# VH-VL binders against q3uk10: the designs that were tried, part 1

All scores and structures are predictions.

Target 1, 175 residues: q3uk10
Amino acid sequence: MAEVHVIGQIIGATGFSESSLFCKWGIHTGAAWKLLSGVREGQTQVDTPQIGDMAYWSHPIDLHFATKGLQGWPRLHLQVWSQDSFGRCQLAGYGFCHVPSSPGTHQLDCPTWRPLGSWREQLARAFVGGGPQLLHADTIYSGADRYRLHTAAGGTVHLGIGLLLRHFDRYGVEC
Below, numbering starts at 1 at the first letter of every chain, in headers, positions and changes, except where a header shows other numbers; Kabat numbers aren't used for antibody chains.
F, E and O stand for the ipSAE by ESMFold2-Fast, ESMFold2 and OpenDDE, each averaged over both directions (binder to target, target to binder). V2 = 0.75 x the mean of E and O + 0.25 x the DockQ between their complexes.
[cut] marks letters that were taken out.

## First folded at step 1 (VH-VL; framework fv_tiragolumab)

Design T1
Fold by ESMFold2-Fast, scan of step 1:
Structure T1 (fold): chain C 175 residues (1-175), chain A 125 residues (1-125), chain B 113 residues (1-113)
Amino acid sequence: as target 1 above (175 residues)
Amino acid sequence: EVQLQQSGPGLVKPSQTLSLTCAISGDSVSSNSAAWNWIRQSPSRGLEWLGKTYYRSEWYNDYAVSVKGRITINPDTSKNQFSLQLNSVTPEDTAVFYCAREDYYDSSGYSFDYWGQGTLVTVSS
Amino acid sequence: DIVMTQSPDSLAVSLGERATINCKSSQSVLYSSNNKNYLAWYQQKPGQPPNLLIYWASTRESGVPDRFSGSGSGTDFTLTISSLQAEDVAVYYCQQYYSTPYTFGPGTKVEIK
């Protein structure tokens, strides 16, 4: 089996409303991928955007996978949420980005989409009864045409991701 | 309602290329909630998955090892269809070929919820 | 590749009686991180493509009668038809979608006695 380490951080975000912001994240892989250490999802602390609209989280990500092959390569799903003074949460943006496939350190900018109209209502209903939860990839995919039709460009999440590959048979990496 | 309609020749000579198309209605070939598959069925091999194409910010393909190197599955977004090309065919490739949709809705991972009508392809001189 | 095996090869059952079909995978198709079995069941009638009955080992596809049920986990799976109807005469296939290449069982032919 090949091994993949994803090590880095969710640095912060730009282009969002001035409300206090936090980020929920999840990593999604194909069925042949097994998480050996780390957690598949998490949440940053809340940060209020500074002058210039940059929110800072510096939230660590440290994941170790075993995989049967390159199919189902990891994707990072991100939700940026705002929290008001009464503790109410609202989705500010949703996006995903591919984890780099090349070894080394990478800087990623993950653009988000802001839900509009009926999609805003649908997403709000999905989180009734217990605060926001990370949406599953299938839920996003099942609504992909609708989601994209009823969204606007949102802010961008900035990440620094390191990738270490081990035991990759045919890809010129460490065996 | 999703419908898949297949077309292509039913007779191919050995060593030639087998080419089939699958036209999609009721869904988009570039849908992020679907993958578009080719499966064949013969008495000797039973049901055999050949490969798939799917759109997730960019196009991807996965192929079965048994046909890898001989197979190409291509989407055509303007016609809302996808095709199969299988090179260097032999009589052992004689089968009924099906196209099928794979749905990823709500983590269900429906393997193949809609199928084309099937196309019998005979490889014979 | 994951090899799928089914038993019996063929099954003759009287109308209204229970039909049971078994499926085994050469490797576990249970993904521990989400606790799902990547196993589906299909029904195929002569001259028709396969029709999806069950996914995630036990979840019935919409429109499929409740007499069809799936059970099992890991490597051993069962499709049960609680009360066979005339329209249920068909070949039934299990399929794993845990890893590529996706693989199917050889099929079980269900006939009326």
Scores: ipSAE 0.000, ipTM 0.471, lowest interface PAE 16.0, mean pLDDT 79

Design T2
Fold by ESMFold2-Fast, scan of step 1:
Structure T2 (fold): chain C 175 residues (1-175), chain A 126 residues (1-126), chain B 113 residues (1-113)
Amino acid sequence: as target 1 above (175 residues)
Amino acid sequence: EVQLQQSGPGLVKPSQTLSLTCAISGDSVSSNSAAWNWIRQSPSRGLEWLGKTYYRSEWYNDYAVSVKGRITINPDTSKNQFSLQLNSVTPEDTAVFYCARDSEYDFWSGYYFDYWGQGTLVTVSS
Amino acid sequence: DIVMTQSPDSLAVSLGERATINCKSSQSVLYSSNNKNYLAWYQQKPGQPPNLLIYWASTRESGVPDRFSGSGSGTDFTLTISSLQAEDVAVYYCQQYYSTPYTFGPGTKVEIK
């Protein structure tokens, strides 16, 4: 049995025009992965950056997994939320990134995307995770999936993630 | 509306491979918010989840331990369908097979099975 | 694996009477962070696939009659049919989707006496 320890933080975000930001996050794995300690989801505090400045959260992530294989490697889903001038919360962007597979410390930039028009209503029902993945759904075979692709580029979430691997020798991965 | 349509043979000989296909309409097999499942039902085991395939930047497969090592669930994005292959079948594998969709309520969680195929009775006998 | 059990195995109820089916999970299916119970109920009639009745333990699926209701939290759940009708004769299954492998209860057969 191999073990994976993910230790890091959601540092903050840039490229959002909203006055107050927070981030909801969740980690997803394949079924062969068991969470030994930590929580699979969380939410940052709200931060109010000056225009053009980074929103800072410094929100910790500390997860310990056991796995029987490399399939279903952990990935992070991110929702950036804003508070408008009336104090109402609304989604500013969706993002999705894989946890690095190499031991050590990693700096990640996770671009987000935002729904446009009626697509926002559809996402509220389905909670589609990740703009980059939706781009892959718009395929070369007659564009049948294009009806779902009403999105625009959003801001970027910045993460610092450390990865510790144990007992990966049998899978050809060095710790 | 989402609809799942199954096809495949209803009789398979012992030691051979059981193969079924599930065609999807009203959704994409590569949807980031859905997963595509195979479930079987027999009198001895009841309803038994076999596994799923899903797309999240890359394709993932997740299989029940009871069939792990002899099961493969594969998507076909060009035909908007997914298939089940179960190798080395025995009479104990005789069951009604269903394909089913689960979708994420939010990205923290899997859904219940909201759409099911019509079912295919597969008998494993000579 | 989370093991699901149901009671009773079968019950016979007169038309218009209340039917109560219980479901128990070997581990809690309540996720404290979102306060959701990852528990669904399905109805299956002969020759048909299971049909979703209730999700999140108590939310009724669109098109499902008001006489069906779900309750409970954590490990103990109940499906109630407040006034049994002829078309409700079926096998009812609970299912957890808290963790994989997804698991189903063994079913409760509801018949008219």
Scores: ipSAE 0.000, ipTM 0.486, lowest interface PAE 12.2, mean pLDDT 79

Design T3
Fold by ESMFold2-Fast, scan of step 1:
Parts: C-alpha cells; structure tokens; sequence
Structure T3 (fold): chain C 175 residues (1-175), chain A 125 residues (1-125), chain B 113 residues (1-113)
C-alpha cells in the first residue's frame, strides 16, 4: 500500500474583479483511496484585495491518503466566491487542478472559469438555504470543457503544494 | 523523445465505422500533463479538430460538435495508445487523420507539440 | 465556434526578405487570468504533419530558428519570418486553443519569388 501526504496552502488569487473573495475547496479521489487524516473539503476566510492586487488566504491543506495504485489520483476542485457588504455571496469562478504526482514542493496556478446565463441562475437556486455549498465533483470536472457550460475566463487561484510519497519505488520517483 | 505512430485501414465503406490507433512512445497515455487529440485535414474543410482524451484522476473526453454522437476516442493504458472510432461514415469524412499531443489545461508549454505521421482514410464504395 | 482567418492566401517572397502572415480570431483569445494569448502557429510541408513553431502567440518552440517570431494580442496576430530561406517554403496555419472546438486558420502558402 502506498501512502500519499499532501501538505501546503491555498495562497490566494489574482485576476478577479469582485470584492471580498473566499474559496471553497474539495479533493476528489478514486474509490480505492482512503483518507487517513485531514478533511476532504474546506473554506478559506474572506479577503478584500485592492484593485489589481492579489487576494491572500494562506489557507492550509494537510491530507494523508493510502492507496493501492495510481488510478484515481487526487484532484483539487475550487470555487471562488465574492461576498458583498450585506453578506450575500456570488460565484466568481470554478476551477480544478490535479495534485502533482512527484515528491517535493510545487507552485500551482489554477485558472478558473466563470458561469454565465442559466448555469449561474441554477447555482443561485441551490443555495437558497444560507451560504454556498461546494458543487458536485462531476459538474466541476465537466467544466474543464469551457464550451459545455456557457462560461467565460475567470481569475487564477495560486497554491503551494508539497508532496511526500511512501513506497517511492512503486511510483518511479525520488523522495 | 516522444513519438506518435498511427495505424489503421486506409479504406472504409460508407455507413461503416472508421477505426484508427495512435501508439505513444516516450510518454504515458495516462500522463496528467498531456491531452491526446485527433485532427483531420481535407481540401474542403482544412484542418479540423475532432476531439481529445485525457487523464486527470480519471479519464475524460471532449468532442467537436460537428462529430459529436458519431465519435469515440478511447485510451488503452496496457498498450500505451489511444484510438479513434467514427461511426456512420460518408464520403465527406475522407481526410488525412492525425493524432497529436497537447495540454488540456492550456498551461505553459505547447498547443500541439507532437504529431503522428498521418493516415489517409478514403470513404468510398 | 471561434473562426480563424488568415491573410494573404498566398505570399511570394524573395530569399533573404521579410515575410509577414496575419491571423484574426472572431473572438478574443486572451485569457485575462494569466494574461496569455492562446494562439499557436504551425508550419506544414507537403506529405508531412504540421510542425509547431510558436505558442502563446510569441513564444518560439524549442529548436525553431530565431528568424521566426510571433506578435499580437486579443484578436489580431502576426507571424514574421525575418529573412526567408529555401526551407521555409510551406503552408503556415494559426490555431486558437482558448476554447473547444479548437480551430485553425485556412493557411497561408509561402513561396519563393
């Protein structure tokens, strides 16, 4: 059994025109992956950048998995939300990135796409009971194909992810 | 060095299925930084992207609307290759078919940096 | 779909002279989040697949001679060959990879005068 330790942070975001940003995140794996410690999803605090500046979250990610093979390698899915002065939330972008498979420290830029038209309306209806919820993973994965979802380019989420592998010889990489 | 090698029949009858294979060397078909594309070229249509398959924790595919419903692009991890199946072909599908490597995330490298040699497929009775 | 157009359809240039090819996209291919233009240029010689010359509108692929350069942003792009050589006789295509379906220009044929 191989073990994968993912440690790092969601550093922040650039390229968003919205005020007061926060990020919801979740990690999706194949069914054979077992989470040994950590949580599969979370939410950053709200940050309000100046125009043209980076929003900073420095939100920690610390996940420890066990797996029997390389199938279903972890993917991080992201939603960037804006919050107005009354606490009302609007989705600013969706994105996803694959967790690197090589050990060491990695800097990742995760571009997002912005939902338009009826998709935006559908999403708003899903959250009538309070705050936003993390979208179903299949919908986020499908959003990689920008033409499917009446989408536009969004901002970029920046991450620093460290990767530690046990049984490195199975993966053909240096520890 | 990454190389793509194509194989498949050069003649297909109308209404049947066109099937081509692209063998990959020097990279894995399951590489999470690559996407594996099929493109065709004809005098009437020029260069036309047909679709792609790519591995990002699980397999995905994307297809051009013009062939959606007739096309399937499948990876084969055991043979390190990917294939194209195009159903219900007509003489208008006659073209040179290429497989090519690109990156789906539209990251920092190339659009289509490695191409197969090409396969002329003629659809006729 | 994003429609790509190129001009001219064909171009005759003397050896050692500058060649310029223009490409226009029907919609912007500039992605504001990373400030990159999702535009590539390919060279195709008879009987061969297209060969990547330029990506991100202006970045030369490894091994491509420095006489090839790309410029432009948003919807208007140019490929320049600063000093045409005999081996540069080919058809040149621009391509957007901003959104699927990925689309190519109709090509510009470059010949020697």
Amino acid sequence: as target 1 above (175 residues)
Amino acid sequence: EVQLQQSGPGLVKPSQTLSLTCAISGDSVSSNSAAWNWIRQSPSRGLEWLGKTYYRSEWYNDYAVSVKGRITINPDTSKNQFSLQLNSVTPEDTAVFYCARGEYSSGYDTAFDIWGQGTLVTVSS
Amino acid sequence: DIVMTQSPDSLAVSLGERATINCKSSQSVLYSSNNKNYLAWYQQKPGQPPNLLIYWASTRESGVPDRFSGSGSGTDFTLTISSLQAEDVAVYYCQQYYSTPYTFGPGTKVEIK
Scores: ipSAE 0.000, ipTM 0.477, lowest interface PAE 15.5, mean pLDDT 79

Design T4
Fold by ESMFold2-Fast, scan of step 1:
Structure T4 (fold): chain C 175 residues (1-175), chain A 129 residues (1-129), chain B 113 residues (1-113)
Amino acid sequence: as target 1 above (175 residues)
Amino acid sequence: EVQLQQSGPGLVKPSQTLSLTCAISGDSVSSNSAAWNWIRQSPSRGLEWLGKTYYRSEWYNDYAVSVKGRITINPDTSKNQFSLQLNSVTPEDTAVFYCARDTYYYGSGSYEPYGMDVWGQGTLVTVSS
Amino acid sequence: DIVMTQSPDSLAVSLGERATINCKSSQSVLYSSNNKNYLAWYQQKPGQPPNLLIYWASTRESGVPDRFSGSGSGTDFTLTISSLQAEDVAVYYCQQYYSTPYTFGPGTKVEIK
């Protein structure tokens, strides 16, 4: 049995035209992975940068998994949302990045894409009073008819992810 | 090695409810890289997708419009299985029913769906008096 | 709904000969952002469930022999078996998974002459 500890932070984002941004995130694993500690999803604070165009969140991620193999390695699902002065939210970008498989500290840049046209309008209509729903872009990719998957390149989310691996000890070697 | 094992009655009377179960081994019904489908096959309709259930931080279902008013697909995480309930059946519902998994590939920074890679053995359900 | 059609309905081919099956969708199944066609091909033998052969129109599933190949884009797709073997006798179905409801073609039966 291997154990995997994923620790780090969602640092921030660049390249978005909206200035008041927050990030919803979720971690996705295959069936053989068990979460031993931590939470599978979360949301950053809203940031409006005072200098430059970078949104800063410094949002912590701390997850401990047990797994029987490398299939279904952890992957991070990211949704960047903008919030207007009335508290209404709109999806600014969707991204997906692979958690590194090598031990140590890694700096990741996760490109996003943004929905366009009626698809963007339908996602925006899902929110009343500025609260985002649990609506994942991968759900749309599963063949939901109401969404025309028109997208454009979006901004980039920046992450610092540390990885600690533990493998089986003497019990994995049989005599 | 993922396997799907189907169970349920092979004969249902018209107007009654058809119930089938698909037991999963080698994967979790709550796997966020999979979706769990029901498909039926008959001479009159060919292969017909009925719907799916899937877990993405919470449970979702999609159903074919042709059955949407009388179909329920439910996961059972404690038993690692999912079920089909089809109400008010008619002889036109006679078919071989299959459960199947479709999966998502991670590539180019996005989830990308690909076809149904694992199927159950099939269950013939006859709707007859 | 996206309607799938296949031609021919049935095909008799000698061992070692090429078999070609066509599939058409009533709407494009090309996802513009990643340039992938959400089209799959399945093989079904009597008494068995369908078996996935090809996904994304041209990508061969793991374990599928290289004599099977898929081609096409948008609305017109082809499955080719370059040298038919006895074990390839089956019904072949195309399927779109671009939008729900997922829909299948009516099938093409491949037989040995």
Scores: ipSAE 0.000, ipTM 0.483, lowest interface PAE 15.9, mean pLDDT 79

Design T5
Fold by ESMFold2-Fast, scan of step 1:
Structure T5 (fold): chain C 175 residues (1-175), chain A 125 residues (1-125), chain B 113 residues (1-113)
Amino acid sequence: as target 1 above (175 residues)
Amino acid sequence: EVQLQQSGPGLVKPSQTLSLTCAISGDSVSSNSAAWNWIRQSPSRGLEWLGKTYYRSEWYNDYAVSVKGRITINPDTSKNQFSLQLNSVTPEDTAVFYCAREVGATDYYYGMDVWGQGTLVTVSS
Amino acid sequence: DIVMTQSPDSLAVSLGERATINCKSSQSVLYSSNNKNYLAWYQQKPGQPPNLLIYWASTRESGVPDRFSGSGSGTDFTLTISSLQAEDVAVYYCQQYYSTPYTFGPGTKVEIK
């Protein structure tokens, strides 16, 4: 059994033109991964950028996983939402990034894309608890023609992620 | 092992609809880790990707611009197969048509690992 | 659309010698987030469908002999057959799956001298 401890934060976002922003996030793993502590999803508070369209959240992430295999390595899904003066929310960008596989501290920039039309509704539903899982999001990022009709370039989410790996040397010998 | 078996008429008259079916064994047409493609091959155009269908909580389709507006690719979950319908055909549509499985793991596609035997479709009066 | 080109159009190689096929894409097929090139190589023999040899530019498909190798990144790719065997006589195609529509190269025919 190998253990993976992910500790860090969603720092903030740049490149969004919307006035008040928050971020919903979820972590996806293969079936062999068991969450020992932490939560698989969360939401930042709303921040209104003051200068340079930079939003700051400093939202903590602290997750402890156990796994018997390296298949299904953790991936973080991010939705950036805007909130109007009436409290109504719209999706401003979607992104994802793979949790780094090397131990240590990592700075990550996660580009987002803005879903349009029916694709926006599908992604919003898939990300909330109990909804279907998001699959093939990398097709959108690779510039697939169909998804160009449903997407536009978005801002970037900035993360600081630290990784601690335990029992990986014993795991490799045992396999 | 996964196998794809094609069926459909080899001769279609101009202006009519070309219809082919690809039957799947060893995998599910609604697998979340696969996509189901149609490709054609002719001396003038070479290998030409036409489109695909895939299940990700809902059914999705992607189509090539060259056939956009006259192509439909439909899954049939009860028979574990998928079909190609190409409307208003011309002699320029004469080609060998292939169905193929595109494999994935989670959000990745690797390539088309299993292909049907191919069907020569001639568009002629 | 991404346009794929291959060189040479045809190649005659003696048994046991190296065959090299080149493929170019009109724009990069490297996805920076996972550092993977979305490029595949297929082998097609007369009367048969294409058979997947290589994916992600350099990863051999299960069951494909070690003599087949893929290399390159971004826009320029190479398929190498290190020691040509009689059963390797075929047409070889590169294919990008970075964006739809997926596009194939025009093919390179490999023959025995």
Scores: ipSAE 0.000, ipTM 0.478, lowest interface PAE 17.0, mean pLDDT 79

Design T6
Fold by ESMFold2-Fast, scan of step 1:
Structure T6 (fold): chain C 175 residues (1-175), chain A 126 residues (1-126), chain B 113 residues (1-113)
Amino acid sequence: as target 1 above (175 residues)
Amino acid sequence: EVQLQQSGPGLVKPSQTLSLTCAISGDSVSSNSAAWNWIRQSPSRGLEWLGKTYYRSEWYNDYAVSVKGRITINPDTSKNQFSLQLNSVTPEDTAVFYCARDLTYSYGEVDAFDIWGQGTLVTVSS
Amino acid sequence: DIVMTQSPDSLAVSLGERATINCKSSQSVLYSSNNKNYLAWYQQKPGQPPNLLIYWASTRESGVPDRFSGSGSGTDFTLTISSLQAEDVAVYYCQQYYSTPYTFGPGTKVEIK
């Protein structure tokens, strides 16, 4: 059985003009992957960047997986939320990136997509109970009305991810 | 190894509530990487997804429009199981009911239904 | 709702020959943000639950023999069994998981003859 340690941080984000940004994240793997330690999801603290500057979170990620094979390699899903001057939260972007498969330290840029038009109204309705939560895949990302979905390129989330592999020799991967 | 074991009555009278449970072993019903589904199969409708429950910091449910309003799918963390309640049943609800797991539901990264229960034939008849 | 159709409704193939099953969705199940098709194939034998063969249109589930392969993108998909074996006699279903309600095709019955 091979082991994968993912240790690093969500550094921050660029390309967002909104004030008071924070990031919600979740890690997704295939059926053969078991999380041995760490948390599959989390949320950064809020940071307020200068217009056109980088939002800094330095949010730690430390995950230990066991796997039987290379299928279903881990992917990180990200949602960047903004707070307005009244404390109301709005989705600024969503995206994903693959955890690198090679050992060592990696710098990753995760581009985001932002909902436009009718998607903003649907998102507002989804949060009638108060604060934002991790978004449902069916409501936000798949959509029954795909042909009517409106999205645009958003900002980019920056990550520093270290990867440590153990017992990968049987899969043709150097440890 | 993950296994799903179904239980519940095989005969329900029209207008009553159909109730089934699905016991989970080898995984947690509150696993952040899984969603827990009910699917039924009949000759007239084929395979029909009914809904699901899943845990992502709090519990969520999704239901098929055709049964929305008379269906409830609830987790039971103490027994590591989830249940289906379908109200006001008619003979048209006669079907084999399956529970099933899908993975990585958050953000649309599902691995389809990789584990299924054994199935429970439910006959709705007077 | 996304409607799934399959062709043919039944297929008789000689042992060792290729079987091809087609699946069509009424809407594209390709998600532009991750470039994945949210399409799965299942095998169901009498008295058993469906068994996952393929997900994301072409990724074979662990433990599934190499003779099973999936292809296609958007709205048109194909399941191929390269060399039919006796144990492959079953009904095969495609399923979209692009949006709820998740929907299945009506099934294609594969038999030997």
Scores: ipSAE 0.000, ipTM 0.478, lowest interface PAE 13.8, mean pLDDT 79

## First folded at step 3 (VH-VL; framework fv_tiragolumab)

Design U1
Fold by ESMFold2-Fast, scan of step 3:
Structure U1 (fold): chain C 175 residues (1-175), chain A 124 residues (1-124), chain B 113 residues (1-113)
Amino acid sequence: as target 1 above (175 residues)
Amino acid sequence: EVQLQQSGPGLVKPSQTLSLTCAISGDSVSSNSAAWNWIRQSPSRGLEWLGKTYYRSKWYTDYAVSVKGRITINPDTSKNQFSLQLNSVTPEDTAVFYCARHSYSSSWYPFDYWGQGTLVTVSS
Amino acid sequence: DIVMTQSPDSLAVSLGERATINCKSSQSVLYSSNNKNYLAWYQQKPGQPPNLLIYWASTRESGVPDRFSGSGSGTDFTLTISSLQAEDVAVYYCQQYYSTPYTFGPGTKVEIK
């Protein structure tokens, strides 16, 4: 068994025209992967950058996985949301990036896509409800029929991800 | 100010369970930017991290391999505290035990606040 | 696991003289995306818990005298006390907080000569 330790942070985002931004995230793996410690999903604080500046979150990610094979390598799904002065939330962009497979420290730029027209409202509602609607949203972000969505290029989420591989470490693994 | 206050017995017999509690003031045990740790110190092993508990949408615990299977770290949100249970103790578990906070602000911070320490002697 | 080592194991220094303690990690603790070394230094006096002196290898904790300084990057780190005072007699530990399990050096005992 191999163990994979993912340590890092969601640093922030650039290229969004909205003023108050936060990020929801989730990590997805194949069925042979077991989470030994950490949380698979989370949400940053809201940040209000100056016009043209980076939204800065410095949101930590610290995850330990055990895996029986390299299939279903982890990937991070990201949703950037804007919040207006009334507290109303709008989806500003969505994207995903693969966790690097080589050990060491990596800086990743994850481009996002903006849904257009009525699809924007449909996706926003899918992410508000939770439960079955959250699962439906995750399916969309897993790449199922993404090529059929009416979308435009969005801003970019910046991540710093460290990857540590532990070989033959059976910490937390059931046999 | 954040303060960590430890309580628990100083003497435990071999094969029994060692139980300690760390009470938190000035922060919440369920803070999503903190992790709550147990560390022990002995002459033979020095400072040794035992494990942590932390809240990120749900509770998580991580344990050092050396104590895995004998250790439980458990939060109590109603009392704003967390506990350590170490089962089947031997004289080699004799140590000063500390609770400590690991936090995140702009980046990960090391152990910034520590409990006062509890000497636990394991002897017949 | 990241293994921490310190040298020397003990150090005797006269009052007002410089004390230097070295720490080595078996793996880099530099997180290149934020350019921070996840390395801390603690001071421990008898009967007390460790007290944080330095974090991110070189940043002094609030309230720590400026005679304490940290330096280094990656795997090699140094704690310097520029002018040793009587109250500085203690054991000093380095610690990595880059990855779990968090690990500490074996300590360096600083005494007055």
Scores: ipSAE 0.000, ipTM 0.474, lowest interface PAE 16.3, mean pLDDT 80

Design U2
Fold by ESMFold2-Fast, scan of step 3:
Structure U2 (fold): chain C 175 residues (1-175), chain A 125 residues (1-125), chain B 113 residues (1-113)
Amino acid sequence: as target 1 above (175 residues)
Amino acid sequence: EVQLQQSGPGLVKPSQTLSLTCAISGDSVSSNSAAWNWIRQSPSRGLEWLGKTYYRSKWYTDYAVSVKGRITINPDTSKNQFSLQLNSVTPEDTAVFYCARSGIAAAGTYYFDYWGQGTLVTVSS
Amino acid sequence: DIVMTQSPDSLAVSLGERATINCKSSQSVLYSSNNKNYLAWYQQKPGQPPNLLIYWASTRESGVPDRFSGSGSGTDFTLTISSLQAEDVAVYYCQQYYSTPYTFGPGTKVEIK
């Protein structure tokens, strides 16, 4: 069994018109992947950009997986939310990015798109209640239906992700 | 009109530090709609992105893993420029170095719309 | 890291004829959520820096002649010069900006036959 350690942080986000931003995140893997330590989903604190357009979170991610193969490599799903002065939350952007497959430290820019109309409510509901809802969102935004989405340009989420691989020698990967 | 002008020595000895500067006109180094990049070009490696610095409420830097640990990219807001320092150079670091601007839009655009003239740096004794 | 490859290494085309250059990425640079390909093309002439021609795989940069066009999606991309002019002699590079580190293809040299 091979092991994958994903260690890093969600640094922040740029290019959002909304004030007071936070990020919900979840890790999606194939069925053969087992989480040994960490949590599959989380949420950053709320940050209000002072100068420029960067919301700054420095939110840590630390996950340890075991896997029987390379199929179903981890993918990070991100929702950027805004919070108004009354505590009301609105979805500002949705995106996903693949966890790097090369060992070492990586800087990632994850573009988001802003859902329009009823898709905004559907994506907001996808993270309420955890894993089954996240998988449902995945299914909606993959395959042939991607061209039918009502979308607008969103901001970008910035991440620093470190990857440590163990016992991948049989797959031709240096550990 | 944005213009990038590079300066720095064309010859560096092995094990020393390579230092280059890129002066910006027509834009601000602290513009929150831009990122400032260093790219090198050599026959053996082709075009290779080295890193970027950008201002978004505070300064951030990102580096390519191939040079991480011996590279520093620093902005200088008072002179409207940014610099590259590459430590412990070897002959394999011989390349033409370019500074380049990448724009930022709502979705993030990291293609390079303006380039400096290039500086050939030879690492030799 | 995303690895970029280009074919052919060099291409000789007569003036006024069509030139086509191919670019492949080791993984998809199509972001399914916004349906955009994070792929750019650059032209480089001897002694000069690269010059941006195309971004988002098919959007022509301001000031770039209409004879240049980009196409493709996912992992396979093409730059087309519909009617080669003398000033188009250069090396052409594709670049992905889907994830860091940003990576470039090895280049395709276009020459007059």
Scores: ipSAE 0.006, ipTM 0.478, lowest interface PAE 13.0, mean pLDDT 80

